# VH-VL binders against q96il0, part 3

Target 1, 167 residues: q96il0
Amino acid sequence: APERGAERRDTAPSGVSRFCPPRKSCHDWIGPPDKYSNLRPVHFYIPENESPLEQKLRKLRQETQEWNQQFWANQNLTFSKEKEEFIHSRLKTKGLGLRTESGQKATLNAEEMADFYKEFLSKNFQKHMYYNRDWYKRNFAITFFMGKVALERIWNKLKQKQKKRSN

## First folded at step 1 (VH-VL)

Design b3d (framework fv_belrestotug)
Fold by ESMFold2-Fast, scan of step 1:
Order: C-alpha cells, then structure tokens, then sequence
Structure b3d (fold): chain C 167 residues (1-167), chain A 124 residues (1-124), chain B 108 residues (1-108)
C-alpha cells in the first residue's frame, strides 16, 4: 500500500502538525485545517524581486499565523485533556466504567457537561482577553503594512506606464 | 500562455523504438512534474509514468518497467518519452501532461495542461 | 492499486437535461484527491474538476463535483450541445495514478 498524504505527515517538535504546500508553487497556498488548531495554514510565495517592505509584511503575516496556530492548538489540546479528565471524574463518582459494555467510550449528557464548559470558560477568560487584544494589534499592523505595500505597487506601476509612454 | 506541444505522428514496425517529445512554454519548466498517459483506439486513459524535470528523477508504471524511459532537456524545456520493443498493442495516442508536486518523492495533483497528443501506430 | 468504476458506460440525453455521472473507488481516496476530465473526439482530455469539487479555471458553473471516500459524482445541471463528450474520473491519492473507464454522454 503506498504512503498517503505526505503533506500531512509533517509534524512540529511540539506535536503540532504542519502542512507543506507544493514546493514549486508560484502563488500563496492555502492548506487543509491543522489537526490541532483547526486553522488553515497559508504558505507565502516569495517573489525574486521582493521589496524590503513586502518582506516585512510577509514576515509579520507568517509570525502572526504561527502565533495564532500555536495558541489555538494549545487551547484545543488543553480543552480536550480537561474535558476527558472531567468525564472520567464524573463517571467514577457515578460508579460507571470508562467504557460501555459494547466497548464505546462512556459519555455525559449536555446538562452534566454544562458545568465543565462554565468552569473552562471562566478559568480561561483572562487568556482569551489577552489573545483578543494581541490579535487586534497584529491585524492593525498587518492592515497598515498592506496599505504601504499597495501604495508602493501603485507607484511602481505608474513609473512603468510613464516609461512605456516615453517610447 | 502555458502550452505543451508534442512531436508528430509516428508509424513503427514491431520491435522498433519510438521517442516522443513534449516541449513546454509559458511557465518555469523545472517547477512542475511531467506525466505521460496513453490511450489505445476506443479505450480509456492509462498512466505510464512521470519525470521531475528539476532533478531528472522518474517513476514508471509496472506494466512499462524496462521498456519506457523518460528524459528531459532543460535548455529546450522538452521532455522525452522513449518506448522500446514496440508491439501492436502499443498503438495509441500518447499524451504529456503537467502536474504540481508537494514533495520530490510523492508527486500529486491533477493534470493541466495536456499536450495535443502524438499518435503512434505499430504495424508490419 | 485503486480501481475506479464509472457508471453508466453510456448516458443518452437531450440538451437541457441534467447529467449525473458516478465514479466509485475500490478503496477510500485520501483527501478527495479525485479529478474529472472531459474528452471530445480527436482532442486531449480537458480538466473540469479537481479535489472532487473544485472547478478548474474557465469551467462553466453548470459543472459540479461532489463526494468523498469511495463514491464521487459529476453533475452537469443543464446540458449544452458542446457538453456531449466522454468523461473520465482520476485518482491522484496513490501511485499508480488510475482513471475510470469513462462515461460517454451522447445525444438521444
């Protein structure tokens, strides 16, 4: 049987899966959702004539993507771990096994899970607040640099048009 | 415009060899793998193999192992498919097609564009 | 290898009708790595759909692809005269690349 899905086999040292887009792509590439963060990675194409301003914008977007991926991967892993611990604790209290007679994982109803969700959200409120503030700051910076790059490209286009007119 | 242009029709005798060319234009030749697919008269499509024009690495379908050889010339942006020990069953239209790769060892993706095809007729 | 089976072999319809073409794989196709091609007599195949559902550049919106795992479908919502052709599905999950046997859409 041949190995399947090479791009999905790449894994960061922390256990976060990394998608590798086509290595010979000439455009930005959007991949499938990461297993842990559930966010789609973007591979940024680097043109040969990249300006210092374009490089700054690309690095900022790459760093923001990595920060965002890592935050949500960690959050989702923490949620899953604490949810499993909560379920096991409740099942033990009720005198039930971790698995049903059919071998399926034992579960709690929505009412019982409500307590876990309330505690998890309360516990992580400050973390999510700081995430939102940082996300706002990063988006503002990205938008600002995107505007600067757009102006640079317009100027370069006008310069090229002027040279063509002179011929 | 991205374009693949193949060499003209060939008529060969059994036991001979044929070499079909596929010239690429309108894109960076070494950035995309090139696959070969054939189609016998009234039949479906059959994959033969591919070549990575950058490194020259090749992969062939088991049915064609030992008879097919894929090569490339980067100076002319051309890929070649040579099929030896021709039989009447090799009568077909032979196509080259471009595909993108994610990794050197696992080419993947769809075929676009395709060459116009080269008819090879094997008869006595 | 993954064997692709297309059905029906021939589909006889009139312009304006809906065409539904099936492609079934002998085993699950990873990440919907499935493409559809159109071929007219004397011409090379033309890419219609890749990734089971993504339309290629320049392909009219009357063409749509769906499915996952082992069952895939190509739908042409309202046949135009130029749509009467042979259609092939292709998996690019694993070597060797394989094609279905084709479905001929012909005028009734």
Amino acid sequence: as target 1 above (167 residues)
Amino acid sequence: QVQLVQSGAEVKKPGASVKVSCKASGYTFTSYDMHWVRQAPGQGLEWMGYIDPSGGSTSYAQKFQGRVTLTRDTSTSTVYMELSSLRSEDTAVYYCARVQTSYDYIPEGWFDPWGQGTTVTVSS
Amino acid sequence: EIVLTQSPGTLSLSPGERATLSCRASQSVYSSYLAWYQQKPGQAPRLLIYGASSRATGIPDRFSGSGSGTDFTLTISRLEPEDFAVYYCQQYDSSPWTFGGGTKVEIK
Scores: ipSAE 0.000, ipTM 0.444, lowest interface PAE 22.1, mean pLDDT 80

Design b3e (framework fv_belrestotug)
Fold by ESMFold2-Fast, scan of step 1:
Structure b3e (fold): chain C 167 residues (1-167), chain A 121 residues (1-121), chain B 108 residues (1-108)
Amino acid sequence: as target 1 above (167 residues)
Amino acid sequence: QVQLVQSGAEVKKPGASVKVSCKASGYTFTSYDMHWVRQAPGQGLEWMGYIDPSGGSTSYAQKFQGRVTLTRDTSTSTVYMELSSLRSEDTAVYYCARDSPYEYGSGFDLWGQGTTVTVSS
Amino acid sequence: EIVLTQSPGTLSLSPGERATLSCRASQSVYSSYLAWYQQKPGQAPRLLIYGASSRATGIPDRFSGSGSGTDFTLTISRLEPEDFAVYYCQQYDSSPWTFGGGTKVEIK
């Protein structure tokens, strides 16, 4: 079958698919990378007759995506800001301007930037540990609910099969 | 802080309507279904219905169908429960409660403090 | 609708004793979608157990849940003074969500 049962990662060359194809199963689709988080958002397809349990799973996945997007948008912003402040501070200490004679941004060498990277990672170690813990917790919850939805669908099919046989 | 804060106590006459609010804070309001549960004096817990704050879809217990209306305002992270045609039997403490798919499955992991509604002539 | 029957209605015990609370469903609860709540006078209920056997965050390990199908049990291994309260079971297998009538655990 030309239709995929998994989340679609196919995008048009322009980067956006705006509608479900007619006469095909509608599936989740992956958008372009977010400007701030640099992560691709997933837009979830809502099936007809979505059960309360299926809705809970979808909401859990959406909430997890929002949490993940917000974390990385904030992390990237913090990194960028502190990097610029570090470079500015070091150039000032050396008595150098923020721009070269050619008008380009003045840069630090790899050894000097390694100091910033080491300090940033050290400073954010606990934050990243809590992120990883929450990430595993969220993925366990999603897997648990995916299992519940699968069992619900099997149970409903069995109930329908029994009704057909009893009649 | 993750919390649900409900409106204050109400005293109503038979036949009137009451509208109780439940304001959520400290979490993503649209990600968790909000249920309403009541408790008459000296009695147990009775489920009334729930609302999906993202889409606004609702489900009501048959006993309250036609009398209860659940709504939400996403701009204020608030859910409302309106009960019409009040009778003395509607005298109860009314609770809002969050259904948490993330932490506790479908258990109600966060509750409002309760709103006492007294119906008397 | 699934009707939940809790027994006993009242359980009179002393601190340090084991409490065993029963919840029976009128029909099988799919995948153990059953929760237990504690309620103290003048307070909202507090989630103790979900999925019949999983403890909620912050709940002491003296609380445990067990059972499947139609028969469920909440056990408090060693009662503390703060454990004397009313306990409710709840099913979330099918709409409408329903609660048991409650079991009052009181000091002897």
Scores: ipSAE 0.000, ipTM 0.465, lowest interface PAE 17.3, mean pLDDT 80

Design b3f (framework fv_belrestotug)
Fold by ESMFold2-Fast, scan of step 1:
Order: sequence, then C-alpha cells, then structure tokens
Structure b3f (fold): chain C 167 residues (1-167), chain A 120 residues (1-120), chain B 108 residues (1-108)
Amino acid sequence: as target 1 above (167 residues)
Amino acid sequence: QVQLVQSGAEVKKPGASVKVSCKASGYTFTSYDMHWVRQAPGQGLEWMGYIDPSGGSTSYAQKFQGRVTLTRDTSTSTVYMELSSLRSEDTAVYYCATDYWSGEYNFDYWGQGTTVTVSS
Amino acid sequence: EIVLTQSPGTLSLSPGERATLSCRASQSVYSSYLAWYQQKPGQAPRLLIYGASSRATGIPDRFSGSGSGTDFTLTISRLEPEDFAVYYCQQYDSSPWTFGGGTKVEIK
C-alpha cells in the first residue's frame, strides 16, 4: 500500500519545499533534497506523551532546519542569478550569442569561470562567516537540549527500575 | 472517489453498548488512519480516537478510555466503533473521518454521521 | 491538552459582507497544525483550511486563514448565501486533537 504523505510535497511560505512522512512512522523521516536549498528536510515525529523538554528540543530543531533551508535557498538563487549575469556579460563582451549554432546553451571555459567563483566567494565571505557562527550556536543549543532529554530518559528508567524492585 | 458510508441510527438504553460501522471505498483502505469524532445535540466536535486499518493499532482519547473500542475488517473495508456503558450524555451524532489527501491529523473526508440516542 | 476558544459565538451578517472569525489556543500551536471546518445543519463538517493558511481542494478563494502561535483567524472576504454555517477550528499539534466551540455565521 502506498505510504501516506511520504510522496507529497508542500512549499512553505519561506519558499522552501516540505514533505509529509508516513503517519504510521514512530521515527523522524528525511525527505528528498529541496529544489531550492538542495537540503534534505526532516519531518519530526511527535510522540503521544512528549515531555516539555522533548517538545522544546523538537521545536528548536524545526526552527533551525527552517533557518538553514531559507539561508541556502537564498544563496543558491543569488549564485544562479549572478552566474547567469556573469556568463551573459562575458559572452556579450566577446561578441557571442547566448546559444551555440547547434542550439545548446553557450558556456565559458573553466579558467574564465574561475574569475566568477573568486568574485562570488570574496563578495559573500562575511555572510558565510556569520552563517557558520550562527550554525555553531544553533548546534550547541541543540546538543545542550539533547543532553537534558537524555538525562530525563535516564531518570525515568531509574524510576522504572525502583518501581520494579517494589513489585 | 473517496466515500465513507456509516450504519443507520441507533436507540439504546443506559448501560447498553452500541456498535457503529463505517465502510470505506475509492482508496486503499489499509493505507490511511480512520478517526472517530462525535457531536452532542447543539454542541461542538469531540475527537474520540483512531485506528490504523493495516495493523489494527488504536489510539483513544483519555476521556473514553475503557469504554471505546475501535476495530476493522479489511475484507469489507469497514471500521467499527463500539461504545459501552452508555449514558444519556452519549447521545450524539458519531462521525468517521479520514485524512486521505492531507496525510496528517486534519480530516478531509467524513462519513454522513450516525445518530445514537440513549434514553430510558 | 490544548483548549481552543472561538469568538464570537455568533456573527449576524448580510450577504456581501466580510466575516472575520477568531480562534485562540490555551498554549502555542505551530501555525502549520491548525485547521478550519464548515458545518451546515444535518451535514458532516467540511475541511476548509489546513496548516493555518492552506486552502483545501475545491474551496473558493474568498476563504483565507492566517495566524500563528495562539491567535488564528478565518476570513470570508465576501459572504455568499451558502456561507451561512457554523465554523470550527481544530489543532493537530498535540494529542488529543481538539476543536473549538464553534462560531455560527447567521443571516441578519
């Protein structure tokens, strides 16, 4: 039988696509790469007796995923736009059309494209540094809450062990 | 097309049990959860529980714990909701619903409803 | 459990007017986990909006949903005669799934 929601995609308001995991899943599910961000989205399973700490962790992971997807969707769009503008400008300077005589898309050689990559990286250096800083901060927060959830689960197991001894 | 067809109206005495059926057609019965929602006269909607028709696993609202039982028959594509120890407060229209298109816990297809009246 | 409070209980309006219906949650709901339903007398509910703002298949564009956190709104931009009904919000963020008490949109 086909899995419900696994093949269905939605587009979030941020412009990032999303998917729905199978309802019968008791685990987090990973989808195909998003068209714009090229990142695989994760849809988080919500257990019936989710603790407040587990909810906080899940929401933090969801928020971080949305932030990450939005950043890379914007970066990839900017890269594609500027790459096309650069290629068009260079072909025009050489007196060449956008298409070859065979009808294929005209291109620049690797040496010429190196100029664009160097320029793009230089222009976006500070932006990528801030992204990396925020990425580390978000992962630190997630790891911290994962530790709290793990301690909660250990404590619950100890309570179960104590209850078992009483019986 | 997706259709859910429920059994007819029931009149029961307090303390009795009622079993309502919901027959599904137009989709793969075992692939989508079936939910039960009730509505007392002049009142709002109240979720009761759901069943996964493939494995028969169920989840119930705590308010109905011990009184509601959901079952299914895959050969007839039918889900059953049995409510025991009936009280006058159980007088309501009972709906089955599925999330065929959404794939989440919002309900895009509903049965027509079954009226259950509990009176002495 | 999340308790949903709908207001007003009754809206008395004429065809052609704008209807604005409110749904407030007792605790935060992610905006993607709220749905709106329409119910006419003697009929089962009909899904209008899911994920707080996404229209269900076949629903006219005069229906729109908005909101996040604890405050959600259903708007009917220009009421048609068939829109006079009871409307319910539902959260599906956390079990048990709960519905609001309903708002009746009635003709003046």
Scores: ipSAE 0.000, ipTM 0.446, lowest interface PAE 18.9, mean pLDDT 80

Design b3g (framework fv_belrestotug)
Fold by ESMFold2-Fast, scan of step 1:
Structure b3g (fold): chain C 167 residues (1-167), chain A 120 residues (1-120), chain B 108 residues (1-108)
Amino acid sequence: as target 1 above (167 residues)
Amino acid sequence: QVQLVQSGAEVKKPGASVKVSCKASGYTFTSYDMHWVRQAPGQGLEWMGYIDPSGGSTSYAQKFQGRVTLTRDTSTSTVYMELSSLRSEDTAVYYCARGIQLYPDHFDYWGQGTTVTVSS
Amino acid sequence: EIVLTQSPGTLSLSPGERATLSCRASQSVYSSYLAWYQQKPGQAPRLLIYGASSRATGIPDRFSGSGSGTDFTLTISRLEPEDFAVYYCQQYDSSPWTFGGGTKVEIK
């Protein structure tokens, strides 16, 4: 409702704030690391009076985070899957079981694993180049829009000062 | 820089086999998968299978299992797609396409296509 | 297998207009492993977008992809004469790789 106040008084008598929805929701906050990407997601604060430009910036940041998180989740899962398949295949080729006599997971030596890492990196070279290019483009765009938002806020403050002085 | 050049058009009779080549250049041939995709006249794209040129391992779409064979020659950086027991429904343009990573692959470069016509 | 359905089948637009193309999957596509390709008559397909939203090298900024799960969109913000072509979405989440039926963007 328009009459609904957002200026909630939520400070306890002891001076401790128990509920402070405006302050608690005033800033972006960081979540725990994602299981697959190992990146910490940022949850974006949405102001009640968000300008169209501020909305564009927030959306761009959200989309970039989602893109980045999905890229690394994909890379990490693909790496893990192919690594396990490579190890399994090599052990099978050698006529070895997946477990040692002690029940521990059988492993390949460093020289054998080097073949996998070299192949994986070569295979993914172009994909990583595309990622780096897109990452820089996205960060450039975010920086550009951050500048626009900053200029908009400065202009709005100047307009407010002009109106106050004219009155 | 990266190029995939395919062999020329083929005309075959029903029951025959066709072998299309795709010669790669401008990159390390054994570091990328090569996929094959076909397109019947006026129709969409249909995936057939892929080969890992490094080990020669292959994977085929169920529809083509038993009829398609993918091979490679590392000395010439060439992949081959052989389709046997040709039917009129196999009339299509056949493309080779490079996969960026072993799994999962999307296709960053495509050959120009080879038209295969099956007619009686 | 994942079935991709593209809509509309044909978009008749003029240069300078915005084109919005839809691709819907029969199952959720993991990690947005969805690509968009452009094909002009007599030519091989060209990669435009991969991972639902990442532009391929050399692709103009007017092309953008969005979506996740089962609903994906390709947007061309301002059509140029060279953009009139057929567009295909493709999932590379699971074997077999599958393509949508295509959307033809044609001159009105």
Scores: ipSAE 0.000, ipTM 0.451, lowest interface PAE 18.4, mean pLDDT 80

Design b3h (framework fv_belrestotug)
Fold by ESMFold2-Fast, scan of step 1:
Structure b3h (fold): chain C 167 residues (1-167), chain A 122 residues (1-122), chain B 108 residues (1-108)
Amino acid sequence: as target 1 above (167 residues)
Amino acid sequence: QVQLVQSGAEVKKPGASVKVSCKASGYTFTSYDMHWVRQAPGQGLEWMGYIDPSGGSTSYAQKFQGRVTLTRDTSTSTVYMELSSLRSEDTAVYYCARAEYSGYDLEYFQHWGQGTTVTVSS
Amino acid sequence: EIVLTQSPGTLSLSPGERATLSCRASQSVYSSYLAWYQQKPGQAPRLLIYGASSRATGIPDRFSGSGSGTDFTLTISRLEPEDFAVYYCQQYDSSPWTFGGGTKVEIK
């Protein structure tokens, strides 16, 4: 495909996949899921006559997306790292090798993994609470600025209609 | 026990190419990315690139793009680093290093090869 | 690219003293994506710390890592004779992977 993505891992674990929307796009573009966060990035369309308020809203949305991507990339990374460490530790305790005879990665059964999941969730409970608080704050700010942009567009529309009427 | 064994020292003329091998054992070769890092005499560590042995996909540092080529042979569990158009400033010890928790996880280096000295002299 | 600056370049200390090594990034390194390595002459680097603060298997507890964002520290609480070496920090937050210039810990 002509729009083939970046090479494997040419974007950091906390980063987003590189992509480019069509040049003629007049709306926001949604890309494929980021390999680390598993979230779809949004590439924002920039209007030719973007107002300062519209620019502020766009930047706020972009910054929030980057923050969200980094949080989930880190969470997924931490989960994967601790999961591998847990599996390695348990296999070592059992006197088992890390790989099977066929060369596949050795695994633990669902009951054994349940202990890991319980510990991971408990350990990360406070982190998720802080994430939810910050997510709320960011969405409140975005909603507030969306309202301001909507009002600005209404005022500009009314002002333009009045100017045409008086001409 | 994880082992990374590199090929022996090389002496090359400017403009030549060098191909260094890194033979892996003690783990599933295709499950971990392999990185290459060099160190010039008396200098620090410099990352060159990595290869995913399962699919053969590679990523290179911009400084080496166009001159370095990473390949692998799954039948021999060996990774190769070929550096072309050699200059005197390419004189360095070249290391292969296995990434931990690779794939979509993270990349830090627990296991290193012993290093291969490459000397470029006229 | 993220540029890592290590300071001091050389740290001259005696056995038994505390060593504090700094690694500063040109931009924020997402939390926990920083490693520390020890290198002795003629040897490959040895992993000490990953994720800014997690000790690698077999590393003595006198080695500790701390920090986040742009400011990271490696501390050796009480230097042993075998600890005199060069130490490098490395970030794996964004491609390309980068290393600091190194700090040489030498006998005074």
Scores: ipSAE 0.000, ipTM 0.455, lowest interface PAE 20.0, mean pLDDT 80

Design b3i (framework fv_belrestotug)
Fold by ESMFold2-Fast, scan of step 1:
Structure b3i (fold): chain C 167 residues (1-167), chain A 123 residues (1-123), chain B 108 residues (1-108)
Amino acid sequence: as target 1 above (167 residues)
Amino acid sequence: QVQLVQSGAEVKKPGASVKVSCKASGYTFTSYDMHWVRQAPGQGLEWMGYIDPSGGSTSYAQKFQGRVTLTRDTSTSTVYMELSSLRSEDTAVYYCARDIYGDSEGYYYMDVWGQGTTVTVSS
Amino acid sequence: EIVLTQSPGTLSLSPGERATLSCRASQSVYSSYLAWYQQKPGQAPRLLIYGASSRATGIPDRFSGSGSGTDFTLTISRLEPEDFAVYYCQQYDSSPWTFGGGTKVEIK
């Protein structure tokens, strides 16, 4: 079957990579990019002896991942939707249909698309600023709890060593 | 929030025509192509055609060319599938399904499906 | 047109078992433009996998797809009761868009 052009070729390099090498040493896994957000989801392994602090950190990371996935899925869909609306508007002005007779979507050149990108970025400036603020807040909280979990694990290892030595 | 709601079941006589509706909500109707797929009792899925709601352009499977007509009403965010000259073998569940999204790359898999409309052709 | 052949036609398994479903194309499918759908009795199909190996949003990790060219596989690592359904592959390389005949995964 013949290739459909540069856009179709651009999807070919997309691959799925594994997070960890051997199965026996893995606790989490990273999936393929979500089609809307283009972010790779992480499936978190829940250890049998998860502490309340570890659970809080895991839930915070899961919640942050869900929030991030939803934001970028919505943003990418909005971008694609508004891009198609812009293309349709310009093609209508030229008296052209949205599709070629081969059934493929009609496109605009880079110069015509520059206006769309400028408008999209300006329109979404406030939204991106709020995203960045919330992203930093979430990362601060995650870093804080990661530190607390690390200290807890060090303490637990020390207690375990002491108990082994006493018996 | 994205939803496709189809019209109710139809019972038709051979030779009649049927028109099934599919109302879209929760997204920009004109930005996504809409496919129609049918399934005869106990059989697999059969692609019938798609419509671009923005321009109204359509593409039909050869088997249905001349009998199927896809239309849309942008004011109500509704797509219609009309099948004429009904035969007993047209007895099936008819689904509308949203294309992944209109893109120049031509992806044509379906991410959201309507609940289906049962069309029975009997004498 | 590209003809998709699914095998087996019916797969009888118990919960907890691994299901392996095959989809073979009559000619090479460009860029692995192949999707998998799940259909439960009385329900519309549901997108599981696109691009041969990418899971759709909300699909459990026990579902995985693989393959390229003419040979594609859907694997369900450990069947849950809700996984007993008919599964269809679909190519989106060339018009007309075609589906396989389906594989029914039924409880033993």
Scores: ipSAE 0.000, ipTM 0.443, lowest interface PAE 22.5, mean pLDDT 79

Design b3j (framework fv_belrestotug)
Fold by ESMFold2-Fast, scan of step 1:
Structure b3j (fold): chain C 167 residues (1-167), chain A 121 residues (1-121), chain B 108 residues (1-108)
Amino acid sequence: as target 1 above (167 residues)
Amino acid sequence: QVQLVQSGAEVKKPGASVKVSCKASGYTFTSYDMHWVRQAPGQGLEWMGYIDPSGGSTSYAQKFQGRVTLTRDTSTSTVYMELSSLRSEDTAVYYCAAGKYEPLTGYSDYWGQGTTVTVSS
Amino acid sequence: EIVLTQSPGTLSLSPGERATLSCRASQSVYSSYLAWYQQKPGQAPRLLIYGASSRATGIPDRFSGSGSGTDFTLTISRLEPEDFAVYYCQQYDSSPWTFGGGTKVEIK
């Protein structure tokens, strides 16, 4: 129950999903998908003896996660808003109401919506290219620091073994 | 507005210790590492170490290991740099600087005004 | 530790000219974890470039950084009067973080 840990904080369209991992975990924990970004947040475990290098890696990963969540939350919000505006514009141009006779939102058929998707993808092509470039750069940096942390942990493990044997 | 305000100038004798403070305001104190950098008169910049205000973990340049101690007080958003066994070559302007220096995150780089420490016999 | 060597030590130019500053590392700086700072007399350093090529917020587009591995360059395409200062490169790939010796850009 509390393991789910999701709490929704609604502030109009900019509402925030709150995620709370299980109390006192010794491992990274993955939460439910965020309402706006549709991405699963990772709660990073912080060891009590965290090295400066481990801390740098954790902060880089946390900041990359925040960047990624913000990008997709904004992208999804923009998509939803522009989709609604496109539907309203097309219905108005055809002389149709924004709602059906039953009071439900009026919709366009798949062929009409294909125009919107093509336009949206074309309009956002450069934005997505920059996102992909930065995403690869961030993942490369994270992978490199993960390697450095792994080497540090191996070295420390070897030092601990030698210290134990020295008496 | 982000500000880093450092304590005033110090004059010390060789062998003494000095403790410089750096008070942060205008941002989340625990979100950025605090670095200490010094500059001797007419010389370049020399990195001394950093402290993570959230965990209190520190990293020091080997040249200063054993002589420098970085601490923080999260309740006052203040970082301290204490340098012991002062020598004449420790005469310098000491800066605190907040920033991640992470290559892809975009960051705020803020520097204190500097604290002049003069070591003379 | 990674040693950074900046050249030239002093660069004498006139406003409107292009400035090219070099920073060479003693070993490869992985992921281009290299920054450039500007310092004027009596002032703290100011961040210009991070990640070898990314401009910091508020930095004019006449400043550009390039390079990877061991060879890095800061270019000022057209010097303004306020650009005459000392410039430092810094690596943040490995501890200890190190700075170059600086390049002074002065009025001819």
Scores: ipSAE 0.000, ipTM 0.458, lowest interface PAE 15.4, mean pLDDT 79

